# VH-VL binders against Vacuolar sorting protein 39 (VPS39): the designs that were tried, part 1

No score or structure here was measured in a lab: all are predicted.

Target 1, 267 residues: Vacuolar sorting protein 39 (VPS39), of Arabidopsis thaliana (Mouse-ear cress) (q8l5y0r16to282)
Amino acid sequence: PARIDAVESYGSKLFAGCYDGSLRIYSPPESSASDPSELHQETYVLEKTVAGFSKKPIVAMEVLASRELLLSLSESIAFHGLPNLETVAVITKAKGANAYSWDDRRGFLCFSRQKRVCVFKHDGGGGFVEVRDYGVPDTVKSISWCGENICLGIKKEYVILNTANGTLSEVFPSGRVAPPLVISLPSGELILGKENIGVFVDQNGKLLQTERICWSEAPTSIVIQNPYAIALLPRRVEVRLLRSPYPLIQTIVLQNIRRLVKSNNAV
Positions, changes and structure headers below are counted from each chain's first letter, unless a header gives other numbers; Kabat numbers aren't used for antibody chains.
ipSAE, averaged over its two directions, is called F for ESMFold2-Fast, E for ESMFold2 and O for OpenDDE. V2 adds 0.75 times the mean of E and O to 0.25 times the DockQ between the complexes of E and O.
Where letters were taken out, [cut] stands.
Atom coordinates printed by the task and the answers are left out, and those that the model quotes come from them; centres of patches stay.

## First folded at step 2 (VH-VL)

Design be3
Fold by OpenDDE, look of step 5:
Structure be3 (fold): chain C 267 residues (1-267), chain A 122 residues (1-122), chain B 107 residues (1-107)
Amino acid sequence: as target 1 above (267 residues)
Amino acid sequence: QITLKESGPTLVKPTQTLTLTCTVSGFSLSSYGVHWIRQPPGKALEWLGVIWSGGSTDYNAAFMSRLTITKDNSKNQVVLTMNNMDPVDTATYYCARDYYEWSGSDYYFDYWGQGTLVTVSS
Amino acid sequence: DIQMTQSPSSLSASVGDRVTITCKASQDISNYVAWYQQKPGKAPKLLIYDASNLETGVPDRFSGSGYGTDFTFTISSLQPEDIATYFCQQYDNLPLTFGQGTKLEIK
């Protein structure tokens, strides 16, 4: 089977973006009418393979439920209609983009390409309009909306890009973890990763708390499902309460886990 | 004392898989990224890939299809697996630690293993 | 990928001489350049980082300069123990890349 590089959930289905540019759609077994309160190991069944979904490996996907769109990052950023998966739009300027962030509330897309950050707005009719183009001093490794601003991981440093004036404000170094870990919270705040620590900051990059969320190891990804923060560690998943002092709720030992995806109150 | 040491077979046949282990001491793998770099005899250094402190990996695109890096923090070991070896892959293979201080870190290497020469030959 | 073009490939100089090696990047990489010394049968040793910062314990006869695309490594007064191959490295972006190396010999 093809290598899976991206995973996303749509309803009860799972979308798997593959290295060969195909999109595989998996469905739960018919007998999975179990109590949502119980944890079950379910084997999803391959329902459909969309060959040639992209020409390049699918790096990331995101379901935009409010707009019935699937966002895909590959050679460029593309939007596909759900559930039919027809291509609705391609952001040509995003060719070569390495990261993006979607603001569902405002309908804004930001993405990074080399030493540039671009902002596009969804016009509501299936189109996108460029609204901003910023130069930044170094290659962007990570990007996330934070309110009206954009949090950037540049090299090994977190910075806030003020979208109103284009000014960059340094937050702090990201540390030993090469890819900066930026997690958006529903409140508009961010968790910024440094080593095994998550630091809370507001939309301006100001530290919100002296207290930090501490993981057993440096996580590769974090999914927020209130009131919990779920972190993927090298060989386990840690669930912590997203409330001070952020106690450990559960540890799940899992081997060869590559992605965490939030889906219908499950991960 | 900080040390890295590569171990594994020094002779591999064509099409076979190379497995090298980097054993570290004096620091935690949960705190540093470990990179693999090779050097063909008399040639330049070539970056193969990295496993970061958090366990994520990045690979040189030239080797991505046949290269895997894993680690066990508890054993202080990083493992490189490279499939379908060819004589052109004959090189001294190094593991190296990236630089870190609390105030900053970057992708240059302050500590290296001694390297292990791997010859690919029938 | 970012290419690092290093020159010269080989150099012979006398003890006490000033030695200069250059490295040119295929794009602007700010000051994200390191220089290494590699003696025969040994692993590279870090000498310079951030283009001009001397690594701890490295003699001050070694120095680096440059910003953007053109970088220079200098030994102010060559010593017999400096016989080695020297490499530049960029760490502006992945994949990390190295120069071709400069083999330095003593006359």
Scores: ipSAE 0.067, ipTM 0.689, lowest interface PAE 3.1, mean pLDDT 91
Fold by ESMFold2, look of step 5:
Structure be3 (fold): chain C 267 residues (1-267), chain A 122 residues (1-122), chain B 107 residues (1-107)
Amino acid sequence: as target 1 above (267 residues)
Amino acid sequence: QITLKESGPTLVKPTQTLTLTCTVSGFSLSSYGVHWIRQPPGKALEWLGVIWSGGSTDYNAAFMSRLTITKDNSKNQVVLTMNNMDPVDTATYYCARDYYEWSGSDYYFDYWGQGTLVTVSS
Amino acid sequence: DIQMTQSPSSLSASVGDRVTITCKASQDISNYVAWYQQKPGKAPKLLIYDASNLETGVPDRFSGSGYGTDFTFTISSLQPEDIATYFCQQYDNLPLTFGQGTKLEIK
């Protein structure tokens, strides 16, 4: 019935953010009584519906398990306590944000809207404090923390925003057709998309290695789940090992895949 | 070590067909595109065309009516065929490897052959 | 086709001089420009890609800059071994096109 725009997992549960602003929580079935006539299928069952979770469609969610928070992106960015989903904070300055990146170790949030990049810090309680606001020359297509700095994909370029002084340093162009795609690695390095090619750079945007990860087509998104990189392509998902020469491990052909999510409890 | 080497006739008469072979080593033609570029004496380089790793081709429109690029992956060879040669086609012909393994979206060349001079006259 | 207009066509300079060569594209090509060095009888050698990135093994006296239509190639301190023809190449769109070259000579 409701269109699902965002999916995330917490423990054994699955959260689905819907276009009508509701949040649905699914859980695996309890170990049911053994009845030979029952289907032996472990299908997730709807446990709870939170109607009116947000007034606008929930377009992205992220579980911050170390802090027991759920980050949601709808009209703005909001944080909810887990497991009860009480609203802890709403970042009103993030109204209209199109992209964000969370640095869990430091408790820093950055987001972009229009021609601005804004940084907030979680104070350890329920509060968030604005750290700084930066102007950028155009709308941000992709954003990710790189150490204490922020890598941005703007137009057809990658740049690094120095958060200490607000300067932008050019890295290299992203390609002619595909929009910029910035992917952070657990090591703190980055993969920068250049059409169907992923280029590895350090946190200063300097080339880390000459070998590159090559997809069959330009990915629309990439999820890192060590030791694998998982790319969403126009009509398939490709899985490659994150070691040179980055061999193709698996191809999954599916229709209408729109989003990849990283999960602590999934493949 | 990555190498490309052009071979074929050095003298061709007007109206004849030129056939040049680029023999590659140190990389796979199933993974990289190979371009043909020429340089008339004392003039700018001219891009002729490319054959991609999957076998599709793109040609410069100025030459496409008389230009064919083919390859044999098992022989590590890329072949340029150019019909109806004219004295203005006198040039050094190079083959070059596209920098990016799969894409070719950044069409610049990290390895070039040494070139072969082809003269078109009487 | 995108035309690359290179200036000057020839240049004579002394060892140690700063040398500047420009290319102008007939349309916006972002930063999709490569610069090559070509010595007589040899194939071109890639020096700069993406307008400003130095290819591995190229001395740091070579540099490039530019975005859009106007691009600059610089040798900060000319060396005797830099005698060559230099040219730009655009790769924003096919057909790939090259500047006519700048012949650099030592006085």
Scores: ipSAE 0.000, ipTM 0.380, lowest interface PAE 19.2, mean pLDDT 82

## First folded at step 7 (VH-VL; from b1 with heavy chain G33Y)

Design a11
Fold by ESMFold2, look of step 8:
Structure a11 (fold): chain C 267 residues (1-267), chain A 122 residues (1-122), chain B 107 residues (1-107)
Amino acid sequence: as target 1 above (267 residues)
Amino acid sequence: QITLKESGPTLVKPTQTLTLTCTVSGFSLSSYYVHWIRQPPGKALEWLGVIWSGGSTRYNAAFMSRLTITKDNSKNQVVLTMNNMDPVDTATYYCARDYYEWSGSDYYFDYWGQGTLVTVSS
Amino acid sequence: DIQMTQSPSSLSASVGDRVTITCKASQDISNYVAWYQQKPGKAPKLLIYDASNLETGVPDRFSGSGYGTDFTFTISSLQPEDIATYFCQQYDNLPLTFGQGTKLEIK
């Protein structure tokens, strides 16, 4: 019954972050027979509701499996231990943050709030330390690491923030209709949204290839699950092969889905 | 080599439906946007709408209740349908290609069709 | 909607004259302005995009400038073949809108 604003997977379970601040955990039914050589689609059942997981709506979540942490964005950014969900850190300076990006290799977090971009580093335990804070000319609409620098969508443009000196370098304009959308690839390269088109650029914002990924509508979110790109559109999800010419593999008509999730065992 | 050509009726009665076809050559409709723009005699151009490379459309709110743009990528055709025509809709109708550089701005037009004058009378 | 106010509405000049046409946007549109030339009975031809960039194959006597709300189009030395109507277009936001045009004639 609760509005779901964020979804993430952890092992065989699904985590759903809800508007009321609860976290709901879904699992496959017990006694399901599954041949290792076959995939079975099973109806997930609610295993647990963690009431009061946050005081504000859970806007985004990300499982940091290599560190056994769950990142949550609500009023601020918080990190929780897995599997028990104990809070291990809260980034107080991230109160009011609207977007973030995590660099798992380096343990770096960047986030945006108002006209600021802030960088924190995970110190290996339960702590995070502030590295740097930057001023930007307007509210950041989308943010992602690109190498050691940060790609930002601001107003109707893409720019790269040089983290060493705080300067902004222009990349190109975004769309006139859809807000900017920056998506990281596992390689560190980027997909930049321009209306319904995804443009591939390297970590310096330079064109990687001439081919574009072309959605039927402007995506609000894209998840990369190699070899697929999975886009959330206004009333459906499109799955395309992440290889030129990016053919449409599947269309799923959706209700009440707010964010895509990576999964290693679900369709 | 890049061409756009509008075709369809040149005379329409009030309340009838106008259907115009833009046939394109030298570029792919799966990669470019195509717009419809009209010019009433002696007046400024009016943007009607666009169909994106992926098939979705955006319309000028002044016309959206009676305007439909569709396409067939394999036939290189973009079709404008406008219901309930009125004498004030008399204009030259153009289809135009959206000027697109992969890293640049868009929504301005590098190639236009020759235009077709549509008269709405009687 | 963004209004594009163009002036003058008509202009008469001699061959070799410098011609200037202006467009004013009703709100800040950065540099998202294109300029077109349209001869009678013909489709518009793109001359300038992003306020100041010359389209390929356009003579360099044509130029554009401006940022924000005020934009200028210039023909540095008018030629006989430049007789046409000229107009601006904004593409910062939908709906796309056009100036009403400046009819340019030779004295």
Scores: ipSAE 0.514, ipTM 0.774, lowest interface PAE 2.6, mean pLDDT 84
Fold by OpenDDE, look of step 10:
Structure a11 (fold): chain C 267 residues (1-267), chain A 122 residues (1-122), chain B 107 residues (1-107)
Amino acid sequence: as target 1 above (267 residues)
Amino acid sequence: QITLKESGPTLVKPTQTLTLTCTVSGFSLSSYYVHWIRQPPGKALEWLGVIWSGGSTRYNAAFMSRLTITKDNSKNQVVLTMNNMDPVDTATYYCARDYYEWSGSDYYFDYWGQGTLVTVSS
Amino acid sequence: DIQMTQSPSSLSASVGDRVTITCKASQDISNYVAWYQQKPGKAPKLLIYDASNLETGVPDRFSGSGYGTDFTFTISSLQPEDIATYFCQQYDNLPLTFGQGTKLEIK
């Protein structure tokens, strides 16, 4: 079986980006598709394999439903039409990019490559135009829009990039336990990971509250499904209420979990 | 093809301000970071600060209060200003380019200026 | 600040000898270490980066190793043109810091 490195949901379907550059599309059983209100264990079946979807491993994908586009991160950043998956655009400057963040509200893409952060804007059609290009002090490990600014995880630091003037402001060190983790909240605020703690900050990097969301271990990823924060830990998933004091709601022990994907009130 | 060259006064009096200019060629300052590093005679290298391609700066805390780095991308120049010079600040001052490779980059230096010896003396 | 303790401060060896210089970091800095060669009256020249990667154009008699706190720079067969002072540098955290240097002479 092919190694799956990226997962995304599109409607009731699941997209799996594979190491070999193929895209596998899985569909739920027909019965479950006709009765979505019924809660039961689903067995997805492989519907289609798109070989050669990418020349390189697919690292990440994101469905931009409002624009009927699929964003893929591989050798570069590419956009594909949904549902046909034709390539609509390739951001050549994003060759070698390791992280990106999409602002669906404004139609902005930011991505990092080495010590560069680039901003592109969707032109409303099939094109993207470069808006900004910023230098940053080190290789970016994580990136996320925060309002009109961009939050960066750089090595062991979080910084806010002011997109208006290109200045950087340090937020705080991320620590050594885990790589920087930047989670965007619908409100525009962020959760920044520090060890096993999530810190809430605004678009300027200012701490919003003293309370912290504490996980049992340092999460590798967090999915926000209001009112819950769902964290992927090394050997389990923790669901916590995204409200102080952020109590643990559920622990799901699963083996070999690698990805969390939000889809229609499901993960 | 790629060059950095430091220029400025080689003699500064105590308490005076040192201004050095690093003129670069073969690359754009909008794409690279430039560092200032000094070396007292017969001593180790000492990192002073860096100006990022976007114009932001970081300084060695030891010099934060009296060091300023600016640049003009259009002129291919980076300027170091250091106030209240002291004989202990006598050193060869280098500007250096941050290393850049396709897979990443970090704070080591692939190109250096030849350095300019600045003597602080009354 | 991260201290890079370099040793020895000076070294004399014969042509063809294996030369080893060490740097010890005051804390774990992963592989964020570079090595430079500086000849008299010249600027430092990058030889090694990421502790063990040889810079393009640098002879393969130069090498580096280490991870964490202990790092080693090696010249497998010393040549006359290798007379210089060698420096290690960490770039794990700002401020960037250098070792004290090792002055290498040939007997």
Scores: ipSAE 0.013, ipTM 0.542, lowest interface PAE 8.4, mean pLDDT 90

## First folded at step 13 (VH-VL; from k8 with heavy chain S103P)

Design m2
Fold by OpenDDE, look of step 14:
Order: C-alpha cells, then sequence, then structure tokens
Structure m2 (fold): chain C 267 residues (1-267), chain A 122 residues (1-122), chain B 107 residues (1-107)
C-alpha cells in the first residue's frame, strides 16, 4: 500500500492523500455503537481509491465545508468539488508551493513559494483571482493568516507580513532544531513554535502572554480541539489543556504517526 | 542568586561510566535548558548535549550514543552519564544554563558551573 | 557540523592597545555568534551575543561585529584584568561549536 502523506475528514469519511498521487476514501463501519456507556473502536474500511488524483505526492488537504471544496497541495494548489471530487480550479502560480493558509471567512488563500507569498481571492464562482504578490527575504517554512495580515516562519525567524503595504515586522527568532510552526487559534491568536515551546501572539506579532505552552519535545504539528491542544511528537501524541499552566492531560504512544486531523470532536 | 554546580567522581578508569550531577538553584529546570560542555586541559570547549525544559535531549553525534542526559525537576538536578570513558575524555566538565530572554532559548550560555575536572586514568 | 576557525591562537599586547580576534564560520550563520572570556581556572563568561550585542554588565571596551561567515571581537583598550582566553561560539545549528580560543597576554 502507498504511503499516506495527508489526511482530511469529510463528514463521516476520511480522505487519505498518498505519496503515489492517489486518494483513498475510507468510510465508517455500518454498525454503530448501541451502548453509549462504552467507547467502541471503529474500524474504517476502504471505500474507494482514486488513482491519479494528483501527478505528484499529495502533501496536504483541507476541506472547505462552507464552499464544498477540497483543497489539495501537491505540485500546485488545486480545488476539487465535493463530494464528486472534480477539479474546479488549479492555481497555476502555486506550482512549487510548499505551504498555504486559507481564510474561510474572507475567502482568501495565501501560499508560499520559495521567497514569494501570493494571495488569491475566491470569486465565489469556482474561480480565484490573484490580489497580491509579495517578496520576502528568505524561504517561507510556515504560513498562516492572522487577521488581515500573514504570519510567516522564514528560515530562523517569525515575521508578520502586512498585506496592505507589504512590510515585514519581526516577531522573534525561531528555534534551531525544529522548523517554524505557526498555529491559528479560534480566538484569533497564534501559537508560534520554538523548539518545544509554544508562544502566543496576536495578529500584529505582539506577545500576548508571559507564559508558554511547553511540550516534551518539539511538535511537528498541533491540532486545536478546545479546550485542548494536541501535539504530534516524534513517537507520541501529547494532549495539553489550552489554559494556563497548560498541564499535560494525556500521552498517547503511537508509532509511525505522520498526520493529525480534527474531525467531529475526534483527532 | 543563580548557581550551577557540578558534582561526581574526579577519577574514572578506562571503560568505566562517568556520572556527573549538575545541581541548580535560583531557577527552575522546567523553564530552562541546561547544557553540558567539556574542555580538555589547554584545549577548546566542546558541546556535549542539552536537555530541554520539557525533558527532550539533543546530543553531539560525535559521542556515538555514549552520552545520556536526564533531569529531575523536583530535585533541581541534571545528570550526565557517559559510557566507556577513555583517557581522551579527560576534561573539565561544565553544566551551563541556556540564555533566557522571553519567549525563548538561544543556545548561548549566561550562567556556568565552576566545572569539575574528570581524569580518566588506569 | 559548523566549524569555527578562530585566529590568532595567541597574542600579546600592551595595556591600552587595541586587540582584535577573528572567527570564521564554515558556512553562513547570520549573526548567531557569541564571544566568551575565560580566565584561568574559571568558567567562560559571556561577553557578546548575536555577534555585536554587549552582555549586560560587560565593559564597553569589548565589542563584536560581523555577519555571515566572518566575525570580529575587539578590545578597544586592553586592561590588565583582560588577561584570559577568548572563545567564539556559533549557535546557528546543533551541534554547538566553539572556536579554538585565543590566549591573550599582556606584555
Amino acid sequence: as target 1 above (267 residues)
Amino acid sequence: QITLKESGPTLVKPTQTLTLTCTVSGFSLSSYYVHWIRQPPGKALEWLGVIWSGGSTRYNAAFMSRLTITKDNSKNQVVLTMNNMDPVDTATYYCARDYYDWPGTYYYFDYWGQGTLVTVSS
Amino acid sequence: DIQMTQSPSSLSASVGDRVTITCKASQDIDNYVAWYQQKPGKAPKLLIYDASNLETGVPDRFSGSGYGTDFTFTISSLQPEDIATYFCQQYDNLPLTFGQGTKLEIK
């Protein structure tokens, strides 16, 4: 079986993007738990494999439920209609993109390609219009909307890109052993990763707290499931309360974990 | 007052294991990274490894997995264990605190222990 | 690993002299360089960080400069108490590495 590089949830189904460019769709079992008093393990079954979904490995996927679109990051950024998965749009300028962030409220896509940050606007009709193109001083490693601005992890520092004027403001240096990690919070705040530490900042890059969330190791990804922050570590998942002092709630030892995805109060 | 102090044997025989303890005061190990650095007599400093506030470690690959760093936050102690000691490992061993300036660590050192000379000899 | 090539290995100067020590990195490390002073029998003391920032409490006769691969440490007017070995250190990436050191003596 092909290596799974991306995972996303759509309704009750799971989408698995594979290294070979195929998309695997899994469905929940037909039987539902009859006893709510007990937790039952559900075994998803492979429903369908869409070969040739992408020409290159699927790096990331995101379901845009409000627009009934699936965003896929591979050779470029593409949008597919849900549930039929027909290609609706391809952002040609996103060829070679390594990271993206979707603003669902405003319908904006930003993505990075080397030392460039581009912004596209969804036109509501299945199309996208380029609205901004910024040069940045170094390769973008992480990207996220923060209000009307864009937070970037650039090489060894975090910066805020002002979308109105294109100016960059430095937030603080990133760690040395882990790549930059920018996580959006429902509150509008961001968590910026520095090694095993998460720092809270606002949309302008201002530090919001003097306290930090501290993981056992540097997380590769973090999923927010209020009131919890769930971090993927090299060989385990840590669940911490997203409230000071951010205590460890649970550790789940799992092998060969590559992706975390939030779905229906589950991860 | 911030202090670090190394303790342990000052003489180790070849092939034996060295165990050093760094006792800290004035700060919490849950908030700071602590490094181990050694210096052979008359030679340059050599970085051995670091233990993060969260307990994760990074080691200099040159030691071929001979090195283990652990800590007990409640005891304010960081422990270095180095296996298969050789005369070439004779050095003053330091523990040092990573420079802290909110929000992060920087991997240069603001406070050092006084160091402890460890001699490896038969 | 990033090598820090420090020069000279030793130097002797008179009180009041300007002293310059250089450190060259094997690759571009931006400004992630620290300088330490180590007196005999003592642990190193941080003097400069981020290539050019003076640590709190350090006399202003000490300074640093450089960016990329070439870095310079300077004592504008050498004092008797400055007898020590000085080290550069990079913290651009692990493993952390130090220069070979410069032993400074007074004539």
Scores: ipSAE 0.238, ipTM 0.733, lowest interface PAE 2.1, mean pLDDT 92
Fold by ESMFold2, look of step 13:
Structure m2 (fold): chain C 267 residues (1-267), chain A 122 residues (1-122), chain B 107 residues (1-107)
Amino acid sequence: as target 1 above (267 residues)
Amino acid sequence: QITLKESGPTLVKPTQTLTLTCTVSGFSLSSYYVHWIRQPPGKALEWLGVIWSGGSTRYNAAFMSRLTITKDNSKNQVVLTMNNMDPVDTATYYCARDYYDWPGTYYYFDYWGQGTLVTVSS
Amino acid sequence: DIQMTQSPSSLSASVGDRVTITCKASQDIDNYVAWYQQKPGKAPKLLIYDASNLETGVPDRFSGSGYGTDFTFTISSLQPEDIATYFCQQYDNLPLTFGQGTKLEIK
C-alpha cells in the first residue's frame, strides 16, 4: 500500500503524492448520482498512477490554479503543467530544499536549504529567475511570505527576513517543545506557533490581536480554508472557526480518517 | 487572588500509589499550564511534568513510567498520580503555574502552591 | 538533560556586602534562565527571568547577567531580609532543571 505524504485538489480531482515518488490521481465517477442511501460513501476512484513522478518522496504539493501549474517538493522544487502534468520547470538550486513558500499574487517562490534562503520569480511562462539569495544563521524549520518579507522559524525563534536588505529582525521565541510553525493568512498576516497556542501577528511580527487560537496539542501543520483553520495534530485533525473565540467545529481522529479513506461511507 | 493548593496524603508506604490534587483559584486551567515540581529534603528541585492548557502532558523521562498528570477544568483541579513509591521519593511536592503573557507560555513559574511534604516510609 | 551547576553552595556575608552567585549550564541555553529566592518553609519566589530582567516588585538591588552557558546573580547591597536559598532554573529544554541552590547567611 502506498504511503501518502502530500495531498492537493485540482477541480474535481484529488492528487496524492506518495513516498515512493509516484503521484496518484483520484476523481469522482462519471456515473449517475448514487441512491440516497449511499450518501455516506466515498465517490472518488483511482483514475491514474503516475509512477516515477519524482525520484524521491513527494513531500509537499500545491496547486497554482490561476497559473495552471502544480508545484511539487521532492528532491528539488518542480513545476508541472495542468492538467497533463508535463514538467515545465525544475529549480536546480532548490536541490535539497526542506521548505518553501509561494506568493501567488507576485509569482514569487522562496525556499530554504541548509543555511540559505533563496527567492525566485516566475517570468510568466515556464521559467523562473533567481532574484536573491540570503545567508541565515541556522537551518530553517518553517518559512512563509509575510507581505514582501519572509518569516522564518530558526532553531527556537521567529525572525523576519527583510528581502530588500537581507537583515533579520527578531519577533519572539517559539515553543520549547514544538518546532517553529509559520502559517500565512490570505490577508498577509501570520499565525506563529508556540506549543499548542497560535499567536496572531502582522507582517512585521507585531501583535495583531490579543486573542489566540488554542489547540489540544501542538499542530504539525495548519491549513487555512476561510473561515476555518484546520490543524493536523499527532493523533487527530481539529477544525476551528477563524473568529474569536475560535470554537472547535470538528475533530477527526486519525484512525477514523484512515477508516474513512478505506471505505465509501464518506459524508 | 491567584492561588494553588496541594492536598493529599502526607505519608505513604513503599510500593503504594501517591495521589495529590492541586486546586487552583483566580485563573482558568483552559488557558494556563500547570506543573508539578518536587524538592527532596536538602536537594535541588526536580521537575516532574506539565499539563498544557489543551490537556496534553509532558513528563520528565526519569519518572515517566509511573507518573500521570490529569485535570478537570470545571473543578479547577490538577491531579498528580505517582505509582510504586519508594523512600527516595520523599519530598515536598509543589504545583506551580506557568507564566503566561504575550506571546504565550514561558516555562518558568509566577505562582506556586505552598507545597506538601510526602514521606515514604514503612 | 541540561545540568545547572551552581556555586557556591553556601555563602556568609555581612549586611551591605555585594553577593555574587553563579550558574553554569552544560550546554548553550541562550538567556533562558530564571532565578528564584526561597525562604525557609516557603515556596520559591521568582526574582529574575531571561537572565537579566527583574520581575515586577523585585527590589533593584537584585540583578542578573549572562548568555550562553555562564550566568551570574548579584545582590548589590545585602539586606537582612535577603537571607534565603537562591536557585537558578533553565527553561531552554525539557526537562526543566534547577541549580542545587546557594544558602545565603548573615555573618
Scores: ipSAE 0.527, ipTM 0.787, lowest interface PAE 2.8, mean pLDDT 86

